# Ledger of designs, part 44: VH-VL binders against Netrin-A (NetA)

Target 1, 267 residues: Netrin-A (NetA), of Drosophila melanogaster (Fruit fly) (q24567r46to312)
Amino acid sequence: EPRACIPDFVNAAYDAPVVASSTCGSSGAQRYCEYQDHERSCHTCDMTDPLRSFPARSLTDLNNSNNVTCWRSEPVTGSGDNVTLTLSLGKKFELTYVILQLCPHAPRPDSMVIYKSTDHGLSWQPFQFFSSQCRRLFGRPARQSTGRHNEHEARCSDVTRPLVSRIAFSTLEGRPSSRDLDSSPVLQDWVTATDIRVVFHRLQRPDPQALLSLEAGGATDLASGKYSVPLANGPAGNNIEANLGGDVATSGSGLHYAISDFSVGGR
Key: E = the ipSAE of ESMFold2; O = the ipSAE of ESMFold2 at other seeds; V2 = 0.75 times the mean of E and O plus 0.25 times the DockQ between their complexes.

## First folded at step 21 (VH-VL; framework fv_iluzanebart)

Design f6 (from d3 with heavy chain H104N; at its last look DockQ between E and O 0.96; V2 from the best seeds 0.87)
Fold by ESMFold2, look of step 21:
Structure f6 (fold): chain C 267 residues (1-267), chain A 120 residues (1-120), chain B 107 residues (1-107)
Amino acid sequence: as target 1 above (267 residues)
Amino acid sequence: EVQLVQSGAEVKKPGESLKISCKGSGYSFTNYWIGWVRQMPGKGLEWMGIIYPGESDTRYSPSFQGQVTISADKSISTAYLQWSSLKASDTAMYFCARRDYPGNYYMDVWGQGTLVTVSS
Amino acid sequence: EIVMTQSPATLSVSPGERATLSCRASQSVSTQLAWFQQKPGQAPRLLIYGASTRATGIPARFSGSGSGTEFTLTISSLQPEDFAVYYCQQYYNWPYTFGQGTKVDIK
């Protein structure tokens, strides 16, 4: 039979409410920093000053190359909670993609989870994992092939050397029943969402005192995946976990999440 | 203005059935979660369950699953909490509450409470 | 389910003094935490949502802080009308849960 015409997607996130757990300058003026080609540039954010504010509504407003607006989190610390973004679409959509566009010069998040809700934000399930350490942080192999028995499950994408300025999740890519979505209730449920939640995770560096105790306990503790970050060097390049001459876990580096667009393709 | 108005106090005996109500007004009843919170005498607040009337989607806290029934009648903008057989331990104050949406998920409107007393 | 634990159970404070109430979650709830005030025979009154945002009409002496698993409600310069029971509640994921409450009494 001839192929049915599928309606075009829309950006379901446009002008939708979004709540960030952390916004630069929300508790008074703060210093934030960014790096390009190993050059550090620091600035001030202040939510009371419109010229230096980076609110969550910038994630879902209209953006273009001539009018880039950014949400910026507070500088990340090792002891702080994960940063989250929660987007309310307001109704059920069948989603085709979720995209986070990084602001210019923004460090790439190393690890994050996209969750979805189908019950208007009441309960949440994983939708996609991203990490340089998928197995250790999220208990999932990177780049796993899928069959029909697990095509409704969240996968983890291994971030190794991402040079692009966006983080993208295609909801149906690599899922066997995706070619005939109309005949797959499982994938129809899989792509349905009313809300999206993004959680940015920090890699956990070894505690020096716990590491000393681990050495007394032997290599088995390291091999168990007890630590989110291996004892070896952490991620390199323009990455939120990169250590550019200081302790990334402190606010001294000024590194923070900075995103200009949170878009969701749906119908 | 947005309001939740609950039915009046009830005095019942063990084994009797009961259905108490929570009528919403001033908003689109079918587009918000409404839930029920129990407060036993001298005790704290505990979630019982919650309903999305527009889809008849009902969820219960684990300790209340199978103990009560939560329902709604969209035509009269009313949510219900009901027992098929009351026990003395069901003596409590019962509140309904609306969850805000979209944008935020906190409980923004509360009913005045319904005191249920179950005694012989 | 996420267990919310409040401390202390009872806090005796003189009018004009500062009261500090704690709430701990068994798992991160991000900033999706609310504080309620309740007086006998009344429905809970929303004070703080989003861990730190005052609800409409709530006096500035109420403030909230925290994220993840540790949260604090502070009442600066406590007034006679502030003697009540205070509850924290997470709304990060269903089932939603309350802490067991902190009673703020007149010293």
Scores: ipSAE 0.835, ipTM 0.921, lowest interface PAE 0.7, mean pLDDT 85
Fold by ESMFold2 at other seeds, look of step 21:
Structure f6 (fold): chain C 267 residues (1-267), chain A 120 residues (1-120), chain B 107 residues (1-107)
Amino acid sequence: as target 1 above (267 residues)
Amino acid sequence: EVQLVQSGAEVKKPGESLKISCKGSGYSFTNYWIGWVRQMPGKGLEWMGIIYPGESDTRYSPSFQGQVTISADKSISTAYLQWSSLKASDTAMYFCARRDYPGNYYMDVWGQGTLVTVSS
Amino acid sequence: EIVMTQSPATLSVSPGERATLSCRASQSVSTQLAWFQQKPGQAPRLLIYGASTRATGIPARFSGSGSGTEFTLTISSLQPEDFAVYYCQQYYNWPYTFGQGTKVDIK
């Protein structure tokens, strides 16, 4: 018996304008790389060739398992700016989720921030942080919930599962008043947005002299955002890292951000 | 065609009030931020403030908070910049500008400017 | 407040030559950076938005580059009508801010 399935939420991002600060192949043909089964595979992007083009429009179009469209940034460099995605919903929505679906075999971002605007893109506030090093990069503890006193605060999630193909933020999960949202003006304001901005942070590695100081067991600044170093016995994964050296002769060269779907659940 | 048409030049004395206007046409007035930019004689451009008429949401640059009032009348698609008591230092050219939305947020349409001269 | 700093304050260039104007932001503005041209008594004219995209009707001799905190406007072959004041403006976050301007003069 066929049954109609009424979805609980609408994807407010479908066909909404999205602007990327960096797109592979926008300044000419470029090399990009990915890992599949621990094997490096590199290809060419070029915005003038539809078969090798990975534009921002791919973030909010329809995707399916037979025709996955993908936005790809330019390869991450040690001296470049962070990569930004900006999505304009066009009106106020009450949001339940923000999801970024990675392209197949895409490298996973280590650190990023989701910002929101309630004033049609004029001003922005943090919505969610993601990092393997929440305290070091963003000055925030890694936590999955908050108390009643600060239900409207952005949290930092330490999601370090190498098999995860999506980055998901549930706007109400772990917030005590969420079960009675109609009675919470604070949470109603918290979930309201007109625009979403995603900033992918490349990790900054210390110069060799600073790294020697850290490895010698001296004082460390865990709240500093200047340096990010791998932790011993840390999670394995296909993570994007900034390279302090040149772009030659490393397995990390050519890594980039690659997202197939930018979904926003809301009314 | 999207247009912003400003009111004409003003010559005023210190202490007088003034309200200058910026009329938008060819677009949905209530769905765009529109703001005011000051240019003092021989000086650069300064953002004063901006209004979203559909929600009456008004924001000021810190230097202009409390110095001017920005308002809008949706029924006639007009934004206003006003002073309760002009000073000689208010002598300047004033531009209105519309911010594009959605997608990109750049200033896509400018008024022709209103010259305000305050002297006694 | 994001401070935009332009250099040089004045640039003397002969017609037909290249002009390079710089704009620095006190913090990253991503690519949310516009360039305007202004002549006396006129409204600013949008040249470049998104750091590198020419606005409609802007000649190809104008090009923009940069991201984050460092931006450049290049005029590849200056014409007589290009002698003006040029402003950068960030629109990454309110309050929006202009640089102080670079005046391009005939040498």
Scores: ipSAE 0.837, ipTM 0.922, lowest interface PAE 0.7, mean pLDDT 83
ESMFold2 (binder alone), look of step 21: mean pLDDT 91; pTM 0.921

## First folded at step 22 (VH-VL; framework fv_iluzanebart)

Design g1 (from d3 with light chain Q32H; at its last look DockQ between E and O 0.71; V2 from the best seeds 0.79)
Fold by ESMFold2 at other seeds, look of step 22:
Structure g1 (fold): chain C 267 residues (1-267), chain A 120 residues (1-120), chain B 107 residues (1-107)
Amino acid sequence: as target 1 above (267 residues)
Amino acid sequence: EVQLVQSGAEVKKPGESLKISCKGSGYSFTNYWIGWVRQMPGKGLEWMGIIYPGESDTRYSPSFQGQVTISADKSISTAYLQWSSLKASDTAMYFCARRDYPGHYYMDVWGQGTLVTVSS
Amino acid sequence: EIVMTQSPATLSVSPGERATLSCRASQSVSTHLAWFQQKPGQAPRLLIYGASTRATGIPARFSGSGSGTEFTLTISSLQPEDFAVYYCQQYYNWPYTFGQGTKVDIK
């Protein structure tokens, strides 16, 4: 058996072209904000300043603990479009995973979809759904058993209970023919891709205590508790929304998507 | 320099067959989608279909499925658009276009156009 | 199929004035939107890709903006050579589709 001829899985996304639908600071200096230990911290991004630049190239470069590189979208608004990342692998790979590593202190996604293409980015099909509301938003159960009849279908997972800083999709986990991939044309087609597209629909709702800290300027400071008005109708749009009458500060709160690594295991 | 050069104008009768060509040069022909766009007299642009010559993968816009055949000859870096039986309504200008890849997916190179006239 | 709708159908503008063309998609195309200029008897000419990026050699008076479903092309100071038909095209997903065109005429 020719074991030396079998390629190992590698990060197929390394140095691959990636295009983001928005990047913080691309149209001039912008404010972005993140939450850390129930405190809001805000900073400036500006693509003309290398020290404040967070380009899409950061998604597929090499990171280390001392020099983390980060892509950041523009701050999201209730009236804004979804944020997308489109990755061109350049050739067909058999994929075993897609992983998005959040930047330190990044706001967390709630709802998103991973799509794949097998035709060099011409057409796209769902690969994985993520949401706290899989049934409501994507018409899919949040916990689904996979049998042989549906092992080639996208599933939906709930990312709102992630105690870790990454979003991970294992392409073969829980699929019956995965132990015998070489004899399953269906799963071989399932794992094959030339391109990956990630569509972010919604951020997680900020913690109520963090929202109180954001909105308490000029308000009653009850034991430093600070507060804000509650959101109405939950997720009414594609992005985080706030139901504050005439309050542009909430819609411009600086919350955004921030990803440090877009990894794709493939061969 | 990347170029797409199309075959010359055609004057045909209804019922005749026709095959027009688009020759690519200055790039790796088999590694790019190349497609055909119709423009009827005084009308806008319409995508007809697209081919990836390296894998012979051909896709059609719904309104053109079954109406034309798109093909390619890799050995001479040429894409084709063909009709088995022309109709007067096929009178139009036909453009070929190449799609950029990897990284981007926009149409970056266009042929000069081929005028096809079908009249009794 | 993603439908692209342009408005207005015809735009009359004096030379030196600003022209603003609109393009709307029936569903989100993210920023995978291109603008083309076409003069009679010529192939389309790429002006803008990625919704807002000027193609090589395109004058700075052409600018694009928008994302998702609503896009604009702006010509900040119209020149005589800019009188043409302009098309938007989405390349987010196959089949790719054009808007019906906006003719920019001299006022």
Scores: ipSAE 0.802, ipTM 0.907, lowest interface PAE 0.8, mean pLDDT 84
Fold by ESMFold2, look of step 22:
Structure g1 (fold): chain C 267 residues (1-267), chain A 120 residues (1-120), chain B 107 residues (1-107)
Amino acid sequence: as target 1 above (267 residues)
Amino acid sequence: EVQLVQSGAEVKKPGESLKISCKGSGYSFTNYWIGWVRQMPGKGLEWMGIIYPGESDTRYSPSFQGQVTISADKSISTAYLQWSSLKASDTAMYFCARRDYPGHYYMDVWGQGTLVTVSS
Amino acid sequence: EIVMTQSPATLSVSPGERATLSCRASQSVSTHLAWFQQKPGQAPRLLIYGASTRATGIPARFSGSGSGTEFTLTISSLQPEDFAVYYCQQYYNWPYTFGQGTKVDIK
């Protein structure tokens, strides 16, 4: 049953249904790869083996720092679709945050969009964009100032800092009417949602040492346009355009999306 | 069990009005989208529109906007598809369908269909 | 609107043989793709949702695959009762749309 709105917010995503478009091991044993201390390491997933499975259920279960459970997508390829997570809250909530906690040593997303629905998943509108190249990929300025006239609009943020293990969206941050939400129908509508959808477009490129350890075919995956160069460590003069016409049938990199917690603060 | 039961076949003349119904049972009618799909003779399936009765939220596919009216009566768990003036091109089979929620959003329950024939 | 295109328009196969039906979306619909079977005079019957998950009561000979813009329905050993028209439908975003259908004739 949907929870009632209360003065304190709660994690509205707890035990809510989440559907992932891709889960590692869905077609039998697969290899996946991740960073550990800036070096790549590879392991096996298999959904038919409960000890090696990383289902979407892990996104909204109880986690602790000593027993982290993960959802993992299948490895990203240049010919593959974007990876999506779709979360049904079951009723209208006023949201204060959406947080995706990365699994330990997980490859880091570069470009992604959070969408929301207010009509129980029928239609979707942008809620937040993330990218190292907001203008080039999404046509939006990074860190846009917000006035009264546009405080209900999705903004784009750069997520290239490699030390942060979470991707966080504060729904009211930097919005002028947020201090008096009860008097702002516009922001009340802005924070209201029944469902959240996350679309992952691109991973950050691994650092140079990790690139030297990629499996056969990994350099081809980088050329496919599914990876981006991080900007947090200095200027990057790279083009992260989609690879038009490039089709590589075999993934060699093993890099994927891995999330341990999908949290939504709501009331 | 969850069911959608539609009203019976109709034979009409051009220019007449018509309202056909789809009654839902075995579930909370107000908490699910329910919509209408047209199938003209020998043709495929086309979405017309959809309604969320609990909020009276109605959406139409673009080619059907202004051509029909979709409504619901929550007190009797019934959705409606309505024409103010029928045309011969409205001759078709009409299905209602419920959308699953939460979790997945596929159409999980279908009505049996209502055949509407419009001819002189 | 997301346009769904099915191929072939008609597929003739013998009972016991494999049938493969294709569905293409004009833009990504992720895995929010359903397959329906329809026989003359009947409502559509849900076969597959989520691109690859069989609906309750659907025989194992039906399987689906794909994500994004290209999807496949496979019937591994066609039975006489499988002659019908098959439709794909995206439910990724409103308005929802169907493909134009693939008629499977059993020969």
Scores: ipSAE 0.841, ipTM 0.922, lowest interface PAE 0.7, mean pLDDT 84
ESMFold2 (binder alone), look of step 22: mean pLDDT 91; pTM 0.928

Design g2 (from d3 with light chain Q27E; at its last fold request DockQ between E and O 0.94; V2 from the best seeds 0.87)
Fold by ESMFold2, look of step 22:
Structure g2 (fold): chain C 267 residues (1-267), chain A 120 residues (1-120), chain B 107 residues (1-107)
Amino acid sequence: as target 1 above (267 residues)
Amino acid sequence: EVQLVQSGAEVKKPGESLKISCKGSGYSFTNYWIGWVRQMPGKGLEWMGIIYPGESDTRYSPSFQGQVTISADKSISTAYLQWSSLKASDTAMYFCARRDYPGHYYMDVWGQGTLVTVSS
Amino acid sequence: EIVMTQSPATLSVSPGERATLSCRASESVSTQLAWFQQKPGQAPRLLIYGASTRATGIPARFSGSGSGTEFTLTISSLQPEDFAVYYCQQYYNWPYTFGQGTKVDIK
């Protein structure tokens, strides 16, 4: 049926420059690991080999079901910094969504912050917080909506759902003036951005069965501040104890951030 | 070729006003941040402030807020650094620099510097 | 304001030797860190951006590393023209800030 000609949002991130603070294989061949059905498999990344490279440009290329491309960070360790993605849109857009699509079998991020810039990357403000522990980590309650007096403020959302392969932020959801965006200068400013910065703080912990295959060094990393605490509450909850002793046969779990698509709906 | 060309050296007395310039060429002047960096004799580099001429958006480092005025004239692709009343402590070399965008945010083009000497 | 602290203040090195310069940030700047070389009377020259990426035309003997709060510039085989003052600068958040500089002198 004939429809009104209304401008659609497009993926403003397509072919936009993305800079990652960490990319697997950037300093030569590295080992990275994945889990599926409690089974660990490890592979090699190497930025000098096109068949084993996982560069940031994969985040904003044309991604389809036949040829999924991935950016992968270096394996996360207790001594490392947070991992950052920075996307330059090149001009001002009104944003309706920011979506990160996980690579197949990728460990899920638990705690992360999306920042935006309206001044071409000069200064940054929080746009969205995600965490299983919003209050403890970010000093914010977990909220799905705002009142009119604070609809221009970043919220914190719980993203611990293990069955979802994407992390999505809807810029206008739960904001009262969104019903009439054209008449709200406050929300028009809220959705406006020139750049997006994503800071990954913590990976979600692997399930306890998958952890049985880790060596002491990998378990030590899991006890660091780079992984969320267990959330399996209730009668059959699982618990993870930090490894003890000084016996480290190999370091690192091999777990890392892996994203196949960084999409930004804008106009 | 992208270039930033600054005005010539200045010798002034305390209390006088001064406006030095930085002319951009070879690029779209209004689409890039241009900033000013001070270097006092024998000292390090200090960010003073930065302007986005296309939106007249001006930002200052805290220690320079209210001490200088940064402005631009888009019609002649020129940024300015201005004092209403110079002090002897304003004696320094002043550089302008363009910030790259999009993709990266580092300073990719520098002016040659303008030496300002303030003495009685 | 993010404070950048460089060490040492002065580094004496013989030509052909390795020089290692440190830069620390008061809070994480991710990898949004640049290194500049400056000689007297000249504008700063960009060496490294993104903590580890050499700028166009910079010799391979210059390398950068680090992320977060700790960064290193390494000159693997010091040449006579490398004696200068080196500055780190963060561009993660405005206001941008420089370290106070490390002077590399001939020993």
Scores: ipSAE 0.855, ipTM 0.931, lowest interface PAE 0.7, mean pLDDT 86
Fold by ESMFold2 at other seeds, fold request of step 23:
Structure g2 (fold): chain C 267 residues (1-267), chain A 120 residues (1-120), chain B 107 residues (1-107)
Amino acid sequence: as target 1 above (267 residues)
Amino acid sequence: EVQLVQSGAEVKKPGESLKISCKGSGYSFTNYWIGWVRQMPGKGLEWMGIIYPGESDTRYSPSFQGQVTISADKSISTAYLQWSSLKASDTAMYFCARRDYPGHYYMDVWGQGTLVTVSS
Amino acid sequence: EIVMTQSPATLSVSPGERATLSCRASESVSTQLAWFQQKPGQAPRLLIYGASTRATGIPARFSGSGSGTEFTLTISSLQPEDFAVYYCQQYYNWPYTFGQGTKVDIK
């Protein structure tokens, strides 16, 4: 009765405990915003109201087309900490993928790190980096594969821009010994985990037209370095940051992380 | 319901060995980290190390690596802290604590403490 | 290792007044921060976990806040039984570490 329909493993995250460092509406009603077709739509979250509640348990429940459930963070600000999701699998699994499905109309993360633990959440190591600025932000080149001497190392993937709304990490893709996993103690250890931690650093900015609908406080948040700004001349664009520091915005953009499914293929 | 009960106070001389205990009850002993915390007289709390009995996985804080041995006996649900040769500077209160899992990772249950006195 | 620094070392407060204790981490610990109360001769007592969630049975006058590197414990109306030493502790990554403690005394 696997819910993920994965050929040789199950969704190890299903119904597993997950803790978010930030949840919209946890301190009372808050404003959050979405962007669609160059238009901003803002709404209210409130953890005391089930119809406006976006708790972390939505990340590991079963979603369907009739009733998509979402976790939403509080809106990001220049003075805020990174947002963290911590998932306890409860036992050791050999992992083949980690997938984060974005909620409808959610802004896409630009920079984030997936960590894993093999010791029941006691200690953590990098598993995968994502960024449009891998070298600048994480000190790592953007790579699709590893060599044979470093196939146990976390890579940094330049931000992928798929038409679908998900972020996917394949644990074995681009690793030379992956076709012969049973003969590679290094890769067997690499895919083993008991817990997954996701740290979100930066959101992608909305398209330029949607960006112009932001209030003045939202412009300050975008200048804080919590976002990247694609330029028209390239797929990833150049990242432009203003020297405004981490000052608290007087009025936020309402932009936030919103994930409907956190799934982990494991056995 | 969940309890950690530590062995009684100890008075020792430098150079002697010592093994103090922390017995867990009311839960599955092998599925939780159990750690040891030292408090020297008049001082704060400091982590010494931690053990996962189900896998015999033991970790030490850097200052305590090689200074003590942490172990467990799964058959009697008991964790141990052991010195092969005590020093006067080992005089302290020692607490054991259980780490919650899964979901959260905070220390949810504490033992009552074991006072160890080492003097000439 | 993540260094936790508490301030002040000693806080003198009259009963019924508000006490504010701070804890700073040398790097982000997200919200994986706990506060403990300890009275002489006793084991630490968990007050707050997850930076802001009160443990079961803890009076509402205790509240925690913060994320990342800066955390605060507030006691809104100090009671006689609240004079104790308070420790913050991160559990974000091993080794887990305590702050050096803040002693809350009668002024």
Scores: ipSAE 0.847, ipTM 0.925, lowest interface PAE 0.6, mean pLDDT 85
ESMFold2 (binder alone), look of step 22: mean pLDDT 91; pTM 0.925
ESMFold2 at other seeds, look of step 22: ipSAE 0.833; ipTM 0.917
ESMFold2, fold request of step 23: ipSAE 0.166, 0.843, 0.837; ipTM 0.626, 0.923, 0.919
ESMFold2 (binder alone), fold request of step 23: mean pLDDT 91, 91, 91; pTM 0.915, 0.921, 0.923
ESMFold2 at other seeds, fold request of step 23: ipSAE 0.837, 0.840; ipTM 0.921, 0.921

